Miniprotein binders against a7ua95r516to809. Designs and how they scored, part 47

Target 1, 294 residues: a7ua95r516to809
Amino acid sequence: ASLSLLSISDLVPDLQFIFFWMSNAIEILYFIQQKSPAYMQTIELMDDKAGSKESLLSATISANEEAMTILEEVIMYTFQQCVYYITKTLYVVLPGLLDCNPFGTEPSSEQCRRAAGVCVCAVCVMPEAVRRVVSVFQTTSDLLQQYQVHSEIQSQMFAYLFFFTNVSLFNQLIDKGPARGWFQRSRVLQIQASVKILLDWAKGAGHNHLAQKFFAKFCSTVTILASPPQQLSQMSWKALCAEHPSLKPVQLHRILTQYQLMAELGPLPIWQPSSEDEAYIYRTVDLLESFENH

## First folded at step 4 (miniprotein)

Design y5x6
Fold by ESMFold2-Fast, scan of step 4:
Structure y5x6 (fold): chain B 294 residues (1-294), chain A 85 residues (1-85)
Amino acid sequence: as target 1 above (294 residues)
Amino acid sequence: DTSEELKEEIKRLLYEALKLMIEARKLAREGNLEEAFELLKRAIELMTEALDIARELGDPKLIEMAELLLEKVEYLIEKLEEELS
C-alpha cells in the first residue's frame, strides 16, 4: 500500500521515523564491528585452553556475522523505504522542470517594466517547478543531517536520487519532448538553465561530484540539443561519441535523429552517419551492458 | 566519562540481546522452537536492563531504540507461541 500524500512536507513525520531507525541500526552495527575483536581476544585468553575454545570462537564468529546481517537488512530496508517515498514525491514534480521558464517572467506577461534601462523580465529566478524539486533534495539533506547519518550513506542516497532524476528527465525528454516542443532551441535553453539551478544546489550542498557523475547523460543530451546544427554537421561520429561518453551510441543516434526531424534548417546539412557508422550504431545493441553507466 | 560509560554499557546489553535473537532464529529454523523461545525471553531481560539504564541516563535515542527492539522480540515470541500448536 502506497501513501496518498504527494507533498514532501506531508511525508516528513514518516521519514523522520524511518531515518531515526536507520541511524540507530547503523550505530549498533558500528558498535558490533568495534567490539568483535575484543570479544575474540577475551575468548582466546580463557583459562580453559582446550579444544572447546575453538568451538566457542566459531560460535561467537557466527553469532556476530548473523547480528551484522540482521542490522544490514534493517539498514537496507529503511534505506529502501526512504528512497521509495522520496522518489515517489520527486517523480510527481520532475516533469515541471522540463516545462518551465527560469528566465524571470513578470506576473504581467504582456508588459515588462524596465528599471534603470534594464528589462526586469530578463532576470533569472527560480521557477516554482524547480523550487519544488530543490525542496525535495533539501528536505532529504536536512533529515540526513538531523539524524547524523554517516556520510557514506548520505552519498549513496544522493547518488540514487540523482540517478533517478537523471533517468526520469532523460526518458521524459526523449519520449515526450518532440510532441511537447521541448526539442525547440528556445525550450532547450530554458531546460538547460533549470538544470543548472539543480546542479548549483547540489554543488552548494557538497554533492558536486555525484551530480556531475549521475546527471551526465541528461546534461549531454541537453548540450547536444542546444548545439547549432552547423557545429554538429562538422563533427565525425567518433568525435561526437568522444564528446559525449555518458551516452550510448544508440542513444546518441536517437537524439540526433530526433533533432534532425524537429529542425527546419533549409539547405544546411545535418549530421549523416556513414553506412559503416550506422552498422556500428546498431551493433551496440549487443553491447548494452558494456556501455551502461547509469 | 560516566555518561559515555553508561552509553557503552547500553550498547553492550543490546548487542548481547541481538546475539540471543540470532541464535533463537537459527534454532527456530532447525525446528527447536522451545529453546528459541527461552533465548528470546533472555533477550527481553537484557533489553529491559538496557532500557532502564537508558532512562536513567535520559538519552531519548537509546530509549527509543531499546523500546523498539523490545517490540520486535515480543512479536517474535508471539509468533513462536502460535507455532507451538
Scores: ipSAE 0.000, ipTM 0.183, lowest interface PAE 14.3, mean pLDDT 71

Design ya1
Fold by ESMFold2-Fast, scan of step 4:
Structure ya1 (fold): chain B 294 residues (1-294), chain A 85 residues (1-85)
Amino acid sequence: as target 1 above (294 residues)
Amino acid sequence: DTSRELRKRILELLIEALRLMAEAIRLAREGNLEEAFELLKRAIELMTEALDIARELGDPLLIEFAELLLEAVEKLIERLERELS
């Protein structure tokens, strides 16, 4: 079955059918929302010498309410089906983003590095892992456009997909990063470049505001980890919290601890939490993000 | 009045047709394509009856609504026919 395959291209026929049903339901709902108030007013203005007008108005109101409920349930069902299949595919391809090199065309090629905006790369090519993630987003965008899904629902879908991507990448980096070497400076710079490709895609697709909102936590994490030791060591805990308000105290503490270890800045903590945050830096239940608390 | 009773009948038919269409999508997603197809054919019968009554009454909004629903269901049936063959 297509469900056993997590390739976005394998899901396109099923997704096309689901988007088609969703689009039809949305158009019917829109018609009812636009026409119903005027129609009910027309009924209210009818001559009611027989006493049947109140019955017709009541029936019309009931029919309107029932139609809207049915259509909203269909739209929600089809939306949830799309999100389920798209996020399942996305979850499989996202770890590759943390483990790829956007500065080289092959693993044996010279690794290009950026420092203060300087690039030594001769040729940069989008890594296959980044291309797979972009393909999921692009295919979703193409299907929403093909079936003329209203812009508000398109925005809701990308809001959720960006939220899901942010949580997935953040959790993987925090949980698996130490064992996978993802906190090493060269890896962080590669991750930063890969994330920029995703954000550039989102901007080009008209979703810049959503990307800024929903990628804030992962972007803050990567920004901190990519900071030069000279700059980061001069910032107080309070200043870091103000600059990165999306990060919880336990998350910021974990990130800074990993940074200190990888930069070989010694065993003693450099960044001391504020008195109000010191109670929260060890609350492990808040370390990883939830996919449901949005 | 007869015309008001007919308008209530049109609404009843169109709402029943919408329920059948909603059930059809659920069945289609569960792989019950033949049952989904039968529900959509029944929905067309109800919508066609509603359209005929609406045209006789000359109610332009109910005519437009019934035509919109018929077009939507006909497209769904065409898609399901390809899946069945």
Scores: ipSAE 0.624, ipTM 0.893, lowest interface PAE 1.2, mean pLDDT 84

Design ya10
Fold by ESMFold2-Fast, scan of step 4:
Structure ya10 (fold): chain B 294 residues (1-294), chain A 85 residues (1-85)
Amino acid sequence: as target 1 above (294 residues)
Amino acid sequence: DTSEELRKRILELLIEAIRLMAEAIRLAREGNLEEAFELLKRAIELMTEALDIARELGDPLLIEFAELLLEAVEKLIERLERELS
C-alpha cells in the first residue's frame, strides 16, 4: 500500500555511524590544533647542539600540516555524507509544508464559521507535514549533541540545512505557486504560520541568527504576499527593494505581479521597477535560486 | 638514534596511522567493512609502536597524542565489529 520513502528514522543508524566517524576525526584535529603550537615552541627552546633543532621543527610542522589535511578531508567527507542524506529526506517532506493547514480543520457548519471569530477555538496544531520537517531538524540536533560535535560544525550544518530549506521552499512557491493557488491570501497565511513553526523551532534550538539569515528570501516573499493591499500599495518599488534586499529584482517583480493578480488590484502595475532594474528584469530569466552556492 | 630522530619516527608512524584511519572510513562507507577493519588493526600496530618509542623518550605530548589516536581507533574498531556481527 504505502510507497517506501526514506524517513529520517530510517537513516538514523547510518547517520549515527557517519557522525561517530566525524566526531572521532574532529577530536583528533582539535587535539592537534590545541597542542601543536606549544610543542613547536618547546622544540624551539631545545638545546641546538648539532643544528638538528631546525630539522625536527620542520618535520613537526610538515607532520602537523599533513595530519590536519587528512583529518579535514575526513571531516569534510563525513559532513557531506550527512548533508546528502539529511537534505535528501528534507527534499521529500518540504513540499508538504506548502500544502498543509496549521489552523486546524475548518468549521463544518455556517454556525461554526461565524463562531470561529469569537471562539478563537482552533488551537494551532502542528500539521503532519510540518512535524516531519521539524523531526529532521530535531534528529539532526540530537545526533550532533549525542556525538558532542563542536558548536562550529553544528552551526555550519544548520546553516546549510536552513539554506537548503529556504531555496527549496522559495523555488517551489515561485515555480509551482501560481498553478497551485499558493499565492491566494488564505494559502499564504497558512504557509506563513507553518514557516513560523520552523522558525520558532530554530529559535528554541539556539539557531535564531542562522534562521534569520538563511530564511530571509522565503520569509520576505511570504511577508510581501501576506501584506494588506492598503499598506503594500503605499510602498514604492525602491522602498520594497530596500526592505527586502534578499530578493533579486526579477524575483520581487514576479512576487508583486502575483500579489496584484490575487488581490485584484487592477490592470496598472502599482510597483514599477527602477530603469536599471527594469532593464535587468527584461534581460534575465534567472528567477529560481541555485542549490550550489553554499 | 638521537632523541630528535626518534621523535621524527614517532610522527611518521602516527601520520601513517591517521592515513590508514582515513582510508578505513572510505572503505567502510563503500561497504567494505572487513578491509576497513584490517586497516584499523594495522593502524593500532603503528600507534602502539609510536607509543612505546614516546614512552622511552619521555615526551609527554607525543605519549598523549599516541594514546588519543589509539583510543580513537579502538573505538572505531569496536563500532565496526558491531557492524560486522
Scores: ipSAE 0.259, ipTM 0.740, lowest interface PAE 2.5, mean pLDDT 80

Design ya11
Fold by ESMFold2-Fast, scan of step 4:
Structure ya11 (fold): chain B 294 residues (1-294), chain A 85 residues (1-85)
Amino acid sequence: as target 1 above (294 residues)
Amino acid sequence: DTSEELRKRILELLIEAFRLMAEAIRLAREGNLEEAFELLKRAIELMTEALDIARELGDPLLIEFAELLLEAVEKLIERLERELS
């Protein structure tokens, strides 16, 4: 009941109003930027017969600066409002992406295998949780197109939305994942498949570059967790860092430590750093702690 | 009034109208649609006056600017009227 009331469809009228005003403010700003220099030049070329030329020029400059300041504030405000409402909706629906199964029904244990067999079998189905996230991005895209918002602003909007999605998913996976079972290999593969649906949508919408850039941390994390323990244990720390440049050394260390603790196929060593690698990791941790204390 | 005084008056009217439009957007987002609508009506009055003066003066840039702002406000009022209930 409460979750359905937080759907993106409930926000469409409000978002249409905000996008309408953002679009109009951008067009007015462009008009002023385009026409103001020509108009000021016209004033400068006029006869100073009444001694009013300098006064009119000064008034025009003042009016132009005030108008541009107001328009920039309106654009900033409306942009921030759109981001606020859209990310608020995303925050509610994103956790579901970590719990859903795009490959159909999978039993958690052997005892449940036959029970699962009586359900309608489907493979590669888009879960409702993924559908809700895609719907938010698609509605945003539709509104930007409907109000003919310039491509630069569209790119900024999706850069922020992808950044927010990445951070939200990463934080939830790292902070709550171990307790929720999300670090289990089967669940990680389901998460990877669900994220691929989002990335495929972004590619189709013309935002592939932004999606690759802003989902990098979460994609790297999921890739590591989806890797067999034997494969990870064969890689040097330097090689692991090189494969995942979007992750800070301390973040990578935390992921590997949590994965090692959660691995059911214990006690296979996932990864054992050299003394030199350990020194590097700990120096990085100390440096970050120093920054956080200031 | 001289042409210079008329041009300054047009700019003053347009800037004030735009301030009213910005305030109306803020009020509308806070759910104060009735007050927002009243501010937009005042903005239209100021823009209409500015447009009339600009047309009499024959300044193409000021006419275009005033027409653009008036169109934007009229569309916003139409939108708010549809959403009022």
Scores: ipSAE 0.014, ipTM 0.463, lowest interface PAE 6.5, mean pLDDT 73

Design ya12
Fold by ESMFold2-Fast, scan of step 4:
Structure ya12 (fold): chain B 294 residues (1-294), chain A 85 residues (1-85)
Amino acid sequence: as target 1 above (294 residues)
Amino acid sequence: DTSEELRKRILELLIEALRLLAEAIRLAREGNLEEAFELLKRAIELMTEALDIARELGDPLLIEFAELLLEAVEKLIERLERELS
């Protein structure tokens, strides 16, 4: 029994089949929606012999309703299958994004900069872990384009994939971050750079609006953790809540607690919750995000 | 049969073919490729009959609908034939 990890390339044949049928079902549904009203009007204009026109119109309406029901079920089934396989692959590759270094040999590069007296910008390369995530998104985009799936369905697909990615990364960082050292400043900067590669890909693919909307929570988290201590210590709890409205009080409190621990800011409680929020910072059931959208 | 009765028959054939197609897609995803293939063959027979009647009537919308369904099913059958060993 093989327990080897699935790559996106292993799923391409299955995904091609599913996208093919999703596209076909959508095309058939839109054909019926587009042509049915005109056809029914054509029937109304026919000569009525002993109610045969009325019977044909009734049969056409019934057939239209049945066809729409069948096609909607096929579209939902194939959409759910695509989401299942793609998110299952994402779930396996996403944690790697939190551990990779997009700056390559940055410590050595920085030392060479200082020693040589040459001004060199940090070289950002796409780590294999980030490339694996981008490959899942790119393959999805390529398949949607290959089968000419309508832009609205493409938007719904990427909305869900970005939502899933955001929840997965946020939950992994909050739950596993302390044990894995992900809250250390050098690691946070690496995570920020890796996430920027994903956001840049999304912008290039025409999904910038969706990426901005659905990555808000994880981006807020990384932005706070990457803030210099001098800057962050000057911000009040209320100011942080206003700047990061996607974060729940318990989530913001947990993030700030980890930041304070890593930055060794001492016992000073710079970020005190408002009296209204105080009860919510201890709601552990609200700490991690749900994969259910509503 | 009247032209109205023939049009109703075309609709009945196409809707039944569509139901068989939907079930075949589900069976294929569950790995039951042989049963899916048999349902698709039956769907093609129904769609071909519908297309022939539609062409005799000269109904352009029913012809277009039958051709759209038939093209989709033919492509799926070609793919399933390559997967069956």
Scores: ipSAE 0.500, ipTM 0.839, lowest interface PAE 1.7, mean pLDDT 81

Design ya13
Fold by ESMFold2-Fast, scan of step 4:
Structure ya13 (fold): chain B 294 residues (1-294), chain A 85 residues (1-85)
Amino acid sequence: as target 1 above (294 residues)
Amino acid sequence: DTSEELRKRILELLIEALRLFAEAIRLAREGNLEEAFELLKRAIELMTEALDIARELGDPLLIEFAELLLEAVEKLIERLERELS
C-alpha cells in the first residue's frame, strides 16, 4: 500500500536468505585462503617428473585466482543487497528521529518516578521513532550473529550503516531544519537526546569506535546548535574549524549562518572561512558530492 | 601423467560449479527462483563428479574442498525449496 511504512520485520525473510548466501560464500572463500598455501606447498614438494609439476602448479594458481574472484564478487553483491534494503528502511524511519520528543514533555520539565521502591528520575524515554531506528540496527546485528558472519564483515556493515545514517540525518537537519523548527534550542536538545540513545545502543553492541567515527559530523552539528550563541560569537573562525574538523568550512559557515538567523539573543557575527575562494569552491563542489563521491 | 590430468579436471569442474553458484544467486535475487534452482542442481552434478574423481585419486584436500562446496550448495537448494513452497 502507498501509505504503508516498510518495516524491517517485513524484510527479515529476504535478508535471512541474502545473509545465508553471503555466509556460505565467505566460508568457501576462507577455506580457500586457509588451505591453498598448504596445497601449493604439497605440489611444490612433489617429485618433478619432466616438468609436469609446473603445469599442475600453474593450473592450481589459475583456479585459485578464479575462485577468489568469483567468491569476492558474490560476497560484494550480497553485501550490497543487504546494505541496500537496510538503508532503504533506515531512510524511511530516520526523519522521525529528528521530530520526536524523548523527554515526554518540554525539555525543561523534571520527571521523577518511583520503581520497585527506588526513586528513578526519568528525563529521557525511548520514543517509537527512535525504537524503529534501533530495531533496524538490532535486527541487522541479530542476523549477522545468526549466520556467524565474520567480525570484519560485521564491522564493515555497521561502518556503512552509521555513515549512511550520519549523512542522512545531517542533510535532513541542514536542508529542512529551519523550516521545520529543528534549529530551535528545545528541539535541538530533543534531537541530541534521541541521538544519544542510538550512540548508547552502538556502545552496547560493541560498535562504539565506529559510531564515534561515523557520527562525528552530525554530532558536531547538534553540539554547535546546542551551544550558547554568546560563547560561539567569541570564538575565532580558525578555532571553530579546529573544534569541528569533521565539518567542511562551507558546512560550518552554513550552520552558523542559519543558527544566527534563528537565535533570539541578537545578531551574531557571520564567520568567514580563511579563504574566500576556498569557500566558493567548496560550496559549488558540495552541491554534487552528497551521495556519489563519498 | 593421468593423475595430474585428473587433478586439473577436478579444478575445472569445481570452478565451473562456482560460476553456476554465483549466477544462481543473481537469478534468485531477481526473483527467478526456478532458474536459480536449476543452476544449483547442475552445480551439484559437477561437484559430485569432482568428488568422485577426487576420491578415486585419493587427494584429501580436493575431497575436503568438494565436500565443502557440495554441503554449501545443498543447503542453498533446501532454502530455495522452502521459498518455492
Scores: ipSAE 0.620, ipTM 0.885, lowest interface PAE 1.2, mean pLDDT 78

Design ya14
Fold by ESMFold2-Fast, scan of step 4:
Structure ya14 (fold): chain B 294 residues (1-294), chain A 85 residues (1-85)
Amino acid sequence: as target 1 above (294 residues)
Amino acid sequence: DTSEELRKRILELLIEALRLMSEAIRLAREGNLEEAFELLKRAIELMTEALDIARELGDPLLIEFAELLLEAVEKLIERLERELS
């Protein structure tokens, strides 16, 4: 029974309940924000019966503050619950992205079909592992839209999901990559192609800025590993740090070490850390990223 | 009761209903659907009382707010009934 519970489709009913509660709380919050000023003015315009108006105004301000606090707590709680279940599903499907081949040998070609008088072959060659990840993001987007969740909250949701995806992929690659052969050039190019599909989805969904910001570390890692030896050889440690500011010295050092190990026959330059970074290239506590729980 | 006292009573009822709704959501997430359902029913009673007082008072904003909360709680109960069945 546990296997079926890992699918995003299996979580949709629970997520629908949570999004519904969140949407209701947001609607009530919006009503209070929109109507409170008018109500305060109504009280202010009432006949002043020596302190009666002040007492009612104080009670109204207190009630407003208390309602806002309760609703904000409900919104935060339901948001955190959605994030928890969605990221739990992502955590299960994300490792498959590092192990799939988007260049697949033979797509059983679907018959070309005419569209608007032109013969067009539908290109739908997305690896199953990538499709599972995209499905989680798409289902989340669909649910946010179905319950008319405000765009700011949608942006916060995808900011966190992209942050989580970035950390998960980076940690998997750094920790398990050597044993899995993921640092081999052919595998890195496959990973780069798979990540591009996720980034293209994010752009199409209107989240390009968030994807660029929150995938920076993993994208930097893949970019370095996918660099041809001649191009990478032209870059100093300082130049790499400048182009990839999201990487910590220990992370950059580990990536370059793996690159050297996987390089074909030929001398590669020794990327020498700056004097300021030398103390930090051995800080193993900074190697893997934390899944911040807020 | 004065109109000021009635308005304060409405605010107390509305805030208590919001607290019950918040606790019901938490209980439902913990799997305690029966207790969540009982809290939401209690919230409806409070909201109905608030709405009745607001209508007698003729306060359009308090009427609108009580109606909004009542609708929200009723929708939560409908969802919870589907889960219980």
Scores: ipSAE 0.564, ipTM 0.866, lowest interface PAE 1.5, mean pLDDT 82

Design ya15
Fold by ESMFold2-Fast, scan of step 4:
Structure ya15 (fold): chain B 294 residues (1-294), chain A 85 residues (1-85)
Amino acid sequence: as target 1 above (294 residues)
Amino acid sequence: DTSEELRKRILELLIEALRLMVEAIRLAREGNLEEAFELLKRAIELMTEALDIARELGDPLLIEFAELLLEAVEKLIERLERELS
């Protein structure tokens, strides 16, 4: 694009610097956590000379607390900076996932070989839009491994990235879906297949538990929209709420309304909310999800 | 006692050096490399003083901690110098 899409590869030097410092802060923190308890015990076993042991122990505890605070602030800051750069890149590439067609394989731009008068193509690739999203996650994983960032922090990073991706995709689909035709059955099935590629990547990367947890809302949404009309029309509002607890009543109502329109099921509402949910739906306009993770 | 006073002094020096190192990283990321290098030089001075005291005292943990922090600062300086090239 002429606006110069910042690819994940363009951010690698900045991310390398930030991960480098996160790694160093973690190393220092780990040293303190591993050595401090034993050192404090040796102080307690010291021959007490005019209260010097108690004074040294207090100073050691204070220094430990200050060092831990400083290092934790550095780790949090560098974590937030990585999240900022990575999610900024994700925000640009994610809408493409809703518009791509993953059915069928597209041969590489490499030449198709001809043998005995038939054309044989050797390479197949996933849709470019899906590949761009996967590249952001893969580059993040590679950098975390390159700088040997602790697995717990790696898990926290992907938890947030999956949370961000889920919210972004859900909000895009709900807000822009009607105008973009994304609620049409053929488009929904394409979206579902694209999301499966992303979830399969997460499983292969060791993040299946996080992906299942943080993609729940978007997965519920595409599952409902991909349901056959005969099957979905037989489910009550209560059954749908129970099966999709990640969806708020107002969100479920919007999804079902779009489904009814796109499946051409007629103008009369098929799914009747409970009296309480109906009052809530007609009272609130808060449809989209927040990016706040607390 | 003098030994315990020296250990407290080492801790004070290392914590202040750590604080200066972190501030230097922040300044470097903002593009204020000149001030960042000044803070790193001060941090090295404090870390070196702490290491010297720790070695005279023969405290293996404080020696190791001071050496770890000096290694971290050396890595930071090397990284920043590469960025300038």
Scores: ipSAE 0.553, ipTM 0.866, lowest interface PAE 1.7, mean pLDDT 82

Design ya16
Fold by ESMFold2-Fast, scan of step 4:
Structure ya16 (fold): chain B 294 residues (1-294), chain A 85 residues (1-85)
Amino acid sequence: as target 1 above (294 residues)
Amino acid sequence: DTSEELRKRILELLIEALRLMAEALRLAREGNLEEAFELLKRAIELMTEALDIARELGDPLLIEFAELLLEAVEKLIERLERELS
């Protein structure tokens, strides 16, 4: 029960401190990168008194390299700390996205109940589980803006957060899905709708390209599972691999196996792996994604 | 000291100040706020010395750099003092 109340807001003071250090280090690094070439040229143009200019130039180059190394390590350290705290919070809230029902009526959604057939409440009422995930991303975006972190670092942070989210959701669905009933068609459609809300947030935040890139595996998975049986049965193994290149052979094979069990299809052609992929459909070490495999 | 030797001294002081800042961050994140505060105070001393030498030399870029670092460390100390209280 206590875990359900965990909020990103509990981490904001720590994140503010870390972003403040990161921002200061970035500002110093940027100053050095912009001013150092001009300064070295100034030294080159100085009067050389018995070779002292070469020694000063060498010391300046060495100091520049050392300063950049120190600052880059500080930036990397603070970046890793922020990612650690944010992803730890995401890991707690992400499974809720697989269990929530975006089409269901909340007990407090009286407007939807009285106006049966009106879809306005579907736009106004976001499932609490989805709202918690969006809140983590929005708070991160707000903090990056508050401390004026350069857009390149912002993009790198959201790239990693989307990568983490994709891996976490994919692994949860594949590993825990059968026991939790997540492969049932009604649940898959609910998952697809919830993911759409998350992707729409990313698009609105200016991260559409990153979301398309880093959610590809999970999106491919829910797209296959949500496909009508008539459509999916018309596709060969090679066609599915071509349409879903982010999926490894063992992953695609597992997904199709779960789909077939769920759909209870009659006597239909079994999706047969190509001869090239046949050796790889049982590589269990490749089934779940690594948070480090990028 | 030649002006070239003084410029080298300024660079040495600024690099050491950056090293102290980096170590202070790590200590602060580990919860050793008191030691982090002492390192940042030492960094201010080094940067103040660097600024004084830079002003005496009349080197505008080294003056600007020392002022930037001094301001950054002063802000970090203020932030750390809020954590200590």
Scores: ipSAE 0.668, ipTM 0.906, lowest interface PAE 1.0, mean pLDDT 82

Design ya17
Fold by ESMFold2-Fast, scan of step 4:
Structure ya17 (fold): chain B 294 residues (1-294), chain A 85 residues (1-85)
Amino acid sequence: as target 1 above (294 residues)
Amino acid sequence: DTSEELRKRILELLIEALRLMAEAFRLAREGNLEEAFELLKRAIELMTEALDIARELGDPLLIEFAELLLEAVEKLIERLERELS
């Protein structure tokens, strides 16, 4: 009863304040970056009547470096705060996306038509769970536009949010999916359709390139799970890896192994790697562990 | 005072004002709105002094920079006043 989950709407006042500070800091930083080189050149061209030109130039360089450090720290802090609050909200709403039905029970066409004069029917266009995720992205986009945050920072923000969403969905699907029935074909198709709604939103918002880049791993995973078992069993390991370059060999192997176990056909293997393929998979794991430990 | 010494003084004032602005932001995020407000008003005083010196000196870029900072801090103070009420 005491546990209150914050919606994105509850965070808007805090986010507005943070974006406002971020926007001001970015504007000041941009001014310094644009004007500082010309100003230093102006100092170099000045008459050195008092012999203090070198001292002024040194002071200007020092002031520039201090200002950049201060502003970069403010921008970094505000960016991290925004990412923190937005991803915290995403973390709460993302699991629902894996468990909703985008083909769901819709009102009859006549019921929707009769409600068409009121905004009521617009609410029925996507599952509530998907709408909550889209709402987080849309609110973020609206705030970035409201405070006129430069497009490069906007791109970095959505890169982080898409990366977080991809990793969160991938980890949930792999860790909890088999036990929750998410590997069943009907559920995979529902997940695929829900993710398409997110990707379509990203395209409409001008972030198609970022969405394609950062959702690649999760999209590859659901594509594999939606593939007929017969098709997968006929492909070589090299061909499977080539079709899914966003997945590490060990991740692809884990997905295929889980898919075999959950297959409707029972215990019959979908795919068996050769001894050479198995050696490749485990060589790759060893290399990754070596890089992480050294 | 040489014009070069005055330009160094302007830079000192503006950098100190930026530090106060950054500290004010941290305090505001920690919920210390009253203390943040006081730091921003102190920053305005420093920026105003810098602007006055820059105008007397006739340095267009330092005038523009001081005006930009002053406008930014004034907007931040207006925001904090709304939060305090």
Scores: ipSAE 0.653, ipTM 0.906, lowest interface PAE 1.1, mean pLDDT 79

